# Designs tried in a protein design chat: VH-VL binders against Transcription termination factor MTEF1, chloroplastic (MTERF1). Part 35

Target 1, 262 residues: Transcription termination factor MTEF1, chloroplastic (MTERF1), of Arabidopsis thaliana (Mouse-ear cress) (q84x53)
Amino acid sequence: AGETSDTGILFREKLIYLQDLNVDPHKALRVNPSLRSAPISSVVSVETLLSSTGLSRPAVGRILDMFPDLLTSDPESEILPVLRFLSNEISISEQDIPKSISRCPRLLISSVDYQLRPALTFLKTLGFVGRDTITSRNTVLLVSNVERTLIPKIEYLEEGLGFTREEVAKMVVRSPALLTYSVDNNLVPKVEFFIEEMRGDVKELKRFPQYFSFSLERKIKPRHRLLKEHGILMPLSEMLKVSDGQFNHWLLELRLRSAERR
Key: E = the ipSAE of ESMFold2; O = the ipSAE of OpenDDE; V2 = 0.75 times the mean of E and O plus 0.25 times the DockQ between their complexes.

## First folded at step 12 (VH-VL; framework fv_libivirumab)

Design T08 (from W01 with heavy chain Y106R R107Y; at its last look DockQ between E and O 0.67; V2 from the best seeds 0.00; counts 0 for: pae O 12.0 > 2)
Fold by ESMFold2, look of step 12:
Structure T08 (fold): chain C 262 residues (1-262), chain A 124 residues (1-124), chain B 112 residues (1-112)
Amino acid sequence: as target 1 above (262 residues)
Amino acid sequence: QVQLVESGGGVVRPGRSLRLSCAASGFTFDNYGINWVRQAPGKGLEWVAIISWDGSNKYYRDSVKGRFTISRDDSKNTLYLQMNSLRTEDTAVYYCARHPYIWSGRYTFGMDVWGLGTTVTVSS
Amino acid sequence: DIVMTQSPLSLSVTPGEPASISCRSSQSLLYSNGYNYLDWYLQKPGHSPQLLIYWGSYRASGVPDRFSGSGSGTEYTLKISRVEAEDVGVYYCMQALQTPFTFGQGTKLEIK
């Protein structure tokens, strides 16, 4: 007995569509219950808008699986403003729009007025202007809340390292990834290890902010231990910018020179 | 209600000019590319021209290049087709049709809204 | 220019019976992003055209489910599973891959 109603037939069609797009329908319904009642034409209209930017169908599917709330978004009032912001206010080229979205799909669920533009305005006060402006490569900074995320990271770098706001601004413009690191899970442990275990001069962190991009456990600690064991003093940039293979090669050369002197 | 309304058609002798207008309402006009499509009496559909959402790209079929100019005035939500040096072969019903391509003319998903058409007759 | 060829150019169908219209393009309409840039339009007698299908198989809003599109590359088919009196008119395929956009010749559907 086929007990499906018209709503049941339409619901099944929507599930088949999602599966064909490689969106997990169970996950999508759990995350976005409104999807149950949404017409399939509304869901398809989201795919069609995203595809109109140049995103491939697999990329669209991945984004919708990652952020199922988009499946019930109104394309013109909720998604198009983000695309227009990227094109007109960030000046990302037509060719780079799909790359920017693929690198940071969270842009599509972000309010232009309450999130993206305030973040852009704040980043401009730090010096993300002119040749240092936001590009398609670092639009992830725009999805960070100014008060809850960006400002606390700036304040930690000021207070935790003893730098002026101007010095911190120059550091983050030179190394924008600093604004993507967790204070508690990245910045603090690495500063503490540098000061307490490496006995480092914080001024070196200003000169080499890339220190924070390296794994504390897989790179910083092991290399520091080896240098300490052999009594070698080395600038952070020499210590960290090279591959493990090149680092070990240099360490072996230094050890051989020490052994030759007896 | 989403609408496109053409106007400006009429009867004109060869070599003269006409300006067609297409008034848009019920949608955000500058999110869309707009086409002109024509249909000669008793014949099939023929694409004429498209203008991109920001007006920066304009494309025409070869037989009208240099004679027709497509333009848009976003402050008035109006599309125009300036038709110069009209020929008897230009006799047709002219439709404007919305093509939702916000960023690129290639990534469109069909002309989803059409006007009712305006008739252009070019005869001696 | 991409040439679009429709077959048949005319057909008469008994109400309730299926109909099928073919469209062939002179080059592939499948773009590298995975979409087929082929539209189907219906022009009912005395009316402007209306979009039925885009991207080869996607039904436009408000189009009954008896209309379906299939195909890829250079060959596309529009099917009507059960023809109704309101389906009378001329059906056009159109490529939307590159300008100039080009239509097929049209297929006139009539009721027997």
Scores: ipSAE 0.294, ipTM 0.678, lowest interface PAE 4.6, mean pLDDT 88
Fold by OpenDDE, look of step 12:
Structure T08 (fold): chain C 262 residues (1-262), chain A 124 residues (1-124), chain B 112 residues (1-112)
Amino acid sequence: as target 1 above (262 residues)
Amino acid sequence: QVQLVESGGGVVRPGRSLRLSCAASGFTFDNYGINWVRQAPGKGLEWVAIISWDGSNKYYRDSVKGRFTISRDDSKNTLYLQMNSLRTEDTAVYYCARHPYIWSGRYTFGMDVWGLGTTVTVSS
Amino acid sequence: DIVMTQSPLSLSVTPGEPASISCRSSQSLLYSNGYNYLDWYLQKPGHSPQLLIYWGSYRASGVPDRFSGSGSGTEYTLKISRVEAEDVGVYYCMQALQTPFTFGQGTKLEIK
């Protein structure tokens, strides 16, 4: 009778701890059933390790809530290797480690040997070396599946747009986010609009791969329509890099100049 | 069993050198930062130095800077403290203590494992 | 360097009674992550130091629940709810926020 009471008390304490950390205990127990029998010390050890990187407690809580399996992970054998990989193989500074983790928490649940290192190897073949190496800003590429996510994008750019491997490599290094966009839902629609509606030259996409980072519906199409209405042609970079306010101001000036010439 | 064992202590004259060793067993040595902490006779604890898990970072108390060198050989699971230009005030029991979790230049979880200590006596 | 100040320096306690030790730091030990980088250690007579509390309030493995740490910023307290004979020794607080790590003077706990 005493042991059962103690177990219940300890379990309750664990739940309270999770709540204090802003981790949903119900979700956590559902996703990670092993959590039920795990001592609270295990949870604390994970939290403390993550916090030791410079992560705020709220950030840690968010991460643990997102990935409840981490709550019963071994800090030494499962988490530390990822951190060391980021530090030693990617050369991310200690100061940037918490930023990397916050931006891409999936790093913590990824295998170094089976995911992160292979991804890095592949990315190096695309030119992510030296000054163009992976940074805290684009670590999401390390958790991307090479075969299912990265390669199809490369293939689309090569086969769909007719770019060489070298050209594609230069594009993705300049705009790493390109490798995070859906082919079907992002790249294809934007390319079609550019070629068919804007009557653009595909070569311009090589020069300005950041084109794909802008919203088709909220930015590209509206701005193009305005320019088209006024008979104005503009390079993509000039069209898209400026703020809405700057764009509107510029458009107004152009209109005024056009009116003066008539 | 997790254990740290210090050795190399002895009696030396001022200005002489001594090398201390700390042998680790029962855990993955290269996962931990390791400290030297000393205690003079009848006095409190005094932190001396720390070396990071990979040996890339070393920190010393000011009074031993330039005289003491902390190092590690992971292949031997051994920590060292080379002590040069010893002074009478360096007389103490020297402990090695592991620091299990270190990151971003900070250490957490405390020094959870200590050796039994080795005695260094510097006297004329 | 961060200066750690303990009080009292000596404490005599009757078995079964509570004990309290204070530790003050010359600067805040609260880091941006919300944790206080303060440890408590016990050195029993003739033994090596042992970790009791880390990060101000977390008990180390094997430490009895009669030990508790509290505090934040520059003020910290170690409490023993019921002192036992085995609790005799010198207690040290230590800041682990930055190097050099610095200990308090130590508090000697004796049994009446």
Scores: ipSAE 0.006, ipTM 0.486, lowest interface PAE 12.0, mean pLDDT 91
ESMFold2 (binder alone), look of step 12: mean pLDDT 91; pTM 0.943

## First folded at step 13 (VH-VL; framework fv_libivirumab)

Design S01 (from W01 with heavy chain S56R R98K; at its last look DockQ between E and O 0.80; V2 from the best seeds 0.00; counts 0 for: pae E 4.1 > 2)
Fold by OpenDDE, look of step 13:
Structure S01 (fold): chain C 262 residues (1-262), chain A 124 residues (1-124), chain B 112 residues (1-112)
Amino acid sequence: as target 1 above (262 residues)
Amino acid sequence: QVQLVESGGGVVRPGRSLRLSCAASGFTFDNYGINWVRQAPGKGLEWVAIISWDGRNKYYRDSVKGRFTISRDDSKNTLYLQMNSLRTEDTAVYYCAKHPYIWSGYRTFGMDVWGLGTTVTVSS
Amino acid sequence: DIVMTQSPLSLSVTPGEPASISCRSSQSLLYSNGYNYLDWYLQKPGHSPQLLIYWGSYRASGVPDRFSGSGSGTEYTLKISRVEAEDVGVYYCMQALQTPFTFGQGTKLEIK
């Protein structure tokens, strides 16, 4: 009777601790059943390691809530290798480690040997070396599946658009986010619109890979329609880099000039 | 069992040198930052130096800067403190102490494992 | 350097009674990440120091629940709910916010 009461009390304490850390205990127990029998010290040890990187306590809570399996992970054997990888193989500074983790918490649940290192190797072949190495801003590429996520994008750019491997490498290094976009939902529609509606030269996409970062429906199409109405052609970079306010102002000036010529 | 064992203490004259060692066992040595902390006879604790897990960061108290050098040999699981130009005020028991989950040598928290200490006496 | 000040410097307690030790820092030990970089250590007679509390309130492994740490900013407290004979020794607070790490003067706890 005393042992059961003690276990109950300890379990309750663990739940309270999770709540204090802003981790949903119910979700955590559903996702990670091992958490039920794990001592509170296990949870605290994970928090301690994560926090030692410079992460804020709220950030730690968010991460643990997102990935409850971390709550019962061995900090030294499962988490520390990831941190070491980021530091030693990616050369991310200590100051940027918490930023990297905050931006891409999935890093912590990824295998160094089976995911992160292979991804890095592949990315290096695309030109992510030296000054163009992976940084805290694009660590998401390290957790991307090479075969299912990265290669299809490369193939589309090469086979679909007719770009060489070297051209594609230059594009993705200049715009790493390109590798995070869906082929079917983002790249293909934008390319089709550019070629079919805008009657653009595909070579311009090599020079301005940031084209794919802009909303097709909210920015590209509306601006193109306006330009088309005025018979104006301009490079993609000029069309898309300016703020809405600047664009509107520019358009207004053009209209005024046109009216003065009539 | 996780443990730290200091050695190399002794009696020396002022101006002489001494090298302390701290042998680690029972844990992955190169995962942790480690400190030297000393205690003069009948006095309180005084932090001396720290080295990060990767050995890249070293920090010292001002009174030992330029005289003491902290280093580590991960292949031997050993921490060192080279003490040069020893002074009478350096007389103390010297402890090595590790951090629990620290890889930074600048900002950290609790030292969870301590050695038994080794005595250094500097006297004329 | 951050100056740590403990009070009292000595404490005599009857077994079973509570004890409280205060530690003050010359500057805030609350870091931007929300943690207080304050440790508590106990050095029993003839022994090496041992960690009791880190980050102001986190109990180290193996430390009895009768020990608790509280506080934030520049004021911290170590409490022992029921003092036992084995709790005799010198207690130190230490700031771990920045180097050089600095200890308080120590508080000697004795049993009446």
Scores: ipSAE 0.696, ipTM 0.856, lowest interface PAE 0.8, mean pLDDT 93
Fold by ESMFold2, look of step 13:
Structure S01 (fold): chain C 262 residues (1-262), chain A 124 residues (1-124), chain B 112 residues (1-112)
Amino acid sequence: as target 1 above (262 residues)
Amino acid sequence: QVQLVESGGGVVRPGRSLRLSCAASGFTFDNYGINWVRQAPGKGLEWVAIISWDGRNKYYRDSVKGRFTISRDDSKNTLYLQMNSLRTEDTAVYYCAKHPYIWSGYRTFGMDVWGLGTTVTVSS
Amino acid sequence: DIVMTQSPLSLSVTPGEPASISCRSSQSLLYSNGYNYLDWYLQKPGHSPQLLIYWGSYRASGVPDRFSGSGSGTEYTLKISRVEAEDVGVYYCMQALQTPFTFGQGTKLEIK
């Protein structure tokens, strides 16, 4: 609407600018048609705000290519509130804010009022406070919907595994990544394999929730099959935290000791 | 429309104090970092101090550390410079100037809006 | 402190002709994030300074395109393609990389 419509020369200048940032102009225009009529000064103001956080120009380019809708966002009303939330309500240091954004660029397109703050409030009820507060390393939890995503994961750990709310809260505070796993595609299959095939005690999952970070098909199942073939019992941490080389070394050592006693 | 207006300058003797104010209008004051910059009569520009947009970071040139205090009152859209133990070398026109977005407080760019300045004269 | 050195310190130009002002820093203003932390300001007679260029080459809003900045690292240039009477004043470069932020000495531009 108005005098901000592009002309041939101004439009080409905008495309060159995007290319210099390593933003695919065709993708950006497809995803964000408003970009066509946006003045280049408005687009540059978004780079200016993002760079003011301490992000490098290549990092800014990657973020804008990932989320082209940001190119026409109002820095003051749509982006800056997220940065103020990270600084004031999460208390992330200025040095760590660009790291948090780089790890989770989706923060920049998330509503503070309808997404980030509700998630933070819920996480605080679980014990993400004080020494265990949210840091730049786990701000990805803030982009998860409380009702659709976080609560179902908590409920599965309570009712599906028989843990108390207090026990589940302690687990997720110690291992925040646990709240990033799909119930249906990660938690359930790995719990079923652990209980039914490995015949494990669920209390070990409480002590070693990192179990859920390992590939079921590439690491958990193959290592379990080898241990079962040789009648070996091994704690999850010893079974899973070591390299394939170290694991095979331990197996070979145990097999040799068994053969010597025959 | 965007405007900064300084006030509080005057003539004082060495060792006295002054408080400068910078009133902001036409923009969301608490989104921006703001500087004080001064210019002695017939001389060039000299940066004095900066305060970050959230007020958490304050930096001063060495010659004013311990004597000057920069502060902001976001409820009144006003920046302050409390100048104590004034010296004749502090005689200058004092400008406030805002940055577009000051995040780290250690590096900045582009003071895009400046006030008209207020004159401080320190003489016996 | 980063020392900023401008040249020339004074420049007389005929209206309509180009002008060029150089700024050298005692250390690189190119930071690891890819930006050159150098500003250019114009102070017209009787006025406060106004921003022309930031990050070495980014033109501030409302600044005519006859002003351009170039350079990287320790050497920067402000160019005016066709000087107008309104361009009279003192031009300052400033490093914005680290505190204390420091200005060059200024370059006075006059019309012949």
Scores: ipSAE 0.354, ipTM 0.697, lowest interface PAE 4.1, mean pLDDT 88
ESMFold2 (binder alone), look of step 13: mean pLDDT 90; pTM 0.938

Design S02 (from W01 with heavy chain S56Y; at its last look DockQ between E and O 0.61; V2 from the best seeds 0.00; counts 0 for: pae E 4.4 > 2)
Fold by OpenDDE, look of step 13:
Structure S02 (fold): chain C 262 residues (1-262), chain A 124 residues (1-124), chain B 112 residues (1-112)
Amino acid sequence: as target 1 above (262 residues)
Amino acid sequence: QVQLVESGGGVVRPGRSLRLSCAASGFTFDNYGINWVRQAPGKGLEWVAIISWDGYNKYYRDSVKGRFTISRDDSKNTLYLQMNSLRTEDTAVYYCARHPYIWSGYRTFGMDVWGLGTTVTVSS
Amino acid sequence: DIVMTQSPLSLSVTPGEPASISCRSSQSLLYSNGYNYLDWYLQKPGHSPQLLIYWGSYRASGVPDRFSGSGSGTEYTLKISRVEAEDVGVYYCMQALQTPFTFGQGTKLEIK
């Protein structure tokens, strides 16, 4: 009777601790059933390691809430290898480690041997080396599946657009985010619009891969329509890098000039 | 069993050198920062030095800077403290203490494992 | 250097009664990440120091729940809810915010 009462009390304490950490205990128990029998010390050890990187307690809580399996992970065997990988193999500074984790918490639940290292190896072949190495800003690429996510994008750029491997490598290094965009929902529609409606030269996409970062519906199409109405052609970079305010101002000036000529 | 065992203590004259060792067992040595902490007879604890898990960061108290060198050999799971130009005020029991997960330089949580200590006596 | 000041320096307690030790730092030990870099250690007679509390309020593994740490900024407290004979020794607070790490003077706890 005494052991059962103790277990209940300890369990309650654990729940309270999770709540204090802003981790939903119900979600955590559903996703990670092992949490029910795990001592509170396990949770504290994970928090301690994560916080030691410089993460704030709220950030730690968010991460643990997002990935409840981490609550029962072994800090030394499961989490520390990831941190070491980021530090030693990616050469991310100590200051940037917490930033990397905050931006891409999935890093913590990824296998170094089966995911992170292979991804890094692949990315190096694309030119992510030296000054163009992976940084805290683009660590999401390390958690991307090489075969299912990264390669199809490369293939589309090569086979679909006719770019060489070297050209594609230059593009993705300049715009790493390109590798995070959906081929079917982002790349293809934007390319089609550029070629068919804008009558653009595909070579311009090599020079301005950031084209794919802009909204087709909210920015590219509206601006193109306006330019077309005025019979104006301009490079993509000039068209898209300017703020909405600057663009509108420029258009207004054009309209005024046109009116003065009439 | 997780343990740290200090050795190398002894009696020396001022100006002489001594090398302390701390042997680690029962845990992954290269995952941890390690400290030297000393205690003079009848006195409180005094932090001496720390070395990070990767050996790249070393910090010392001012009174030992230039005289003491902290180092580690991960292949031997051993921490060292080379003490040169010893002074009478260096007389103390020297403890090695584990300091887990040093990621932000010297900012970390508590020293959770301590050795039994080794005695260093500097006397004329 | 950050100066750590403990009070009292000695404490005599009857078994079963609570005890409280104060630690003050010359600078705030609250770091930007929201954690306080203060540790509590116990050195029992004839033994090496052992960690009780780290980061102000986190109990080390194996430490009984009768020990608790509280505080933030420059003021910290170690509490023992019910003192036992095995709790005899010298208690130290230590700041781990910056090097050099610095200890308090120590508080000697004795049993009446």
Scores: ipSAE 0.142, ipTM 0.668, lowest interface PAE 3.0, mean pLDDT 91
Fold by ESMFold2, look of step 13:
Structure S02 (fold): chain C 262 residues (1-262), chain A 124 residues (1-124), chain B 112 residues (1-112)
Amino acid sequence: as target 1 above (262 residues)
Amino acid sequence: QVQLVESGGGVVRPGRSLRLSCAASGFTFDNYGINWVRQAPGKGLEWVAIISWDGYNKYYRDSVKGRFTISRDDSKNTLYLQMNSLRTEDTAVYYCARHPYIWSGYRTFGMDVWGLGTTVTVSS
Amino acid sequence: DIVMTQSPLSLSVTPGEPASISCRSSQSLLYSNGYNYLDWYLQKPGHSPQLLIYWGSYRASGVPDRFSGSGSGTEYTLKISRVEAEDVGVYYCMQALQTPFTFGQGTKLEIK
């Protein structure tokens, strides 16, 4: 109130403030037009809340530059509930809260009631409990929508690979990154290549779900091509876990052993 | 309307005890850290103690450590200072003061809301 | 304990003229997270203290923009660009980096 009617000098102060935080003022105003009329005291109150978690000033600046809508958020009603959720429902320690936010800043713009808690509840049904619970390292799973994102990935693993819900649950708890991969742009192309070109057994994907973390074009296809050229069979873990140098060494080793038998 | 109101001050002899209260209204009390700050007659301000938003972290100046206990009752929106073994040097006006968004630790960002103070006099 | 030293301890100012108060700490108040843990307070006669500035240069809500804070590390300055009659009182700096938090001695501002 009152502060918004004197926009010349006060507006310049907001620009200086944003620049000092390494927040791009043009981007911030374009993404969040409400920032223009917001009192500077309201804007800096967001910095004060984020800093109180233990985030460094550079980290706060990076978050605000990434999500300028936060600059006009009400700290108490829109940001603090996320922090309380991480502390109370995920049980992330006070020391790990800033690390969790730094790893996944999108948490701060996510609704606790409509996004974070439903995702947590769903993940618990898959077995993310006890020792396997969500930690500060995988809170990114909580920003995925249950119906539009998580369930379709689970259903693809069930239907596309022929696994039971129980088997898929064990796979994703063991390898949570599976829930971060695109069905259309990652899972499908890699399954198709594995079955059609590599003639693979889908049970191996259950044992080695890390297959989906490797580049199809830069690693999977080239290494498969080399093995096929030499008539060599190799488990996915041996094929993919090693550097190019070690892979070529093992390939040479196997070729020499084959030549000795002739 | 954000407000802090102290009570419980009085005149006591050295070695006795007093309990100060600070009633909070107009804000979500358990989101904030709260301090006690005192001012002896004719002297400057002196920080006494702070309690974190969740009540688990408590810090005191050395001259009162072991004698004073800060606490909070979030169900009553009330901060307390239990002052035992009072000395004449504890004579002061005692203020409670709120820090904005004290989430963790004791490093502060300014005390933005202050009470009117309550007077403690320790004399024979 | 971090010792806070204010200068001057008393200041008489003609209305409409600027005023400047300095505060020096015995160790740096710039913490590794990038913030200076230094506050400025005004205590008007007969009133409770009022926050003016936090983190060395951040103006508290409702504080007129004629008040500004600057400095870093061990040296900080509060400036009033045009002193008004309502600005009379005692100004304190305080470090909030380490417990016990400590105030400067105060600077009494009066109108000539």
Scores: ipSAE 0.311, ipTM 0.688, lowest interface PAE 4.4, mean pLDDT 88
ESMFold2 (binder alone), look of step 13: mean pLDDT 91; pTM 0.943

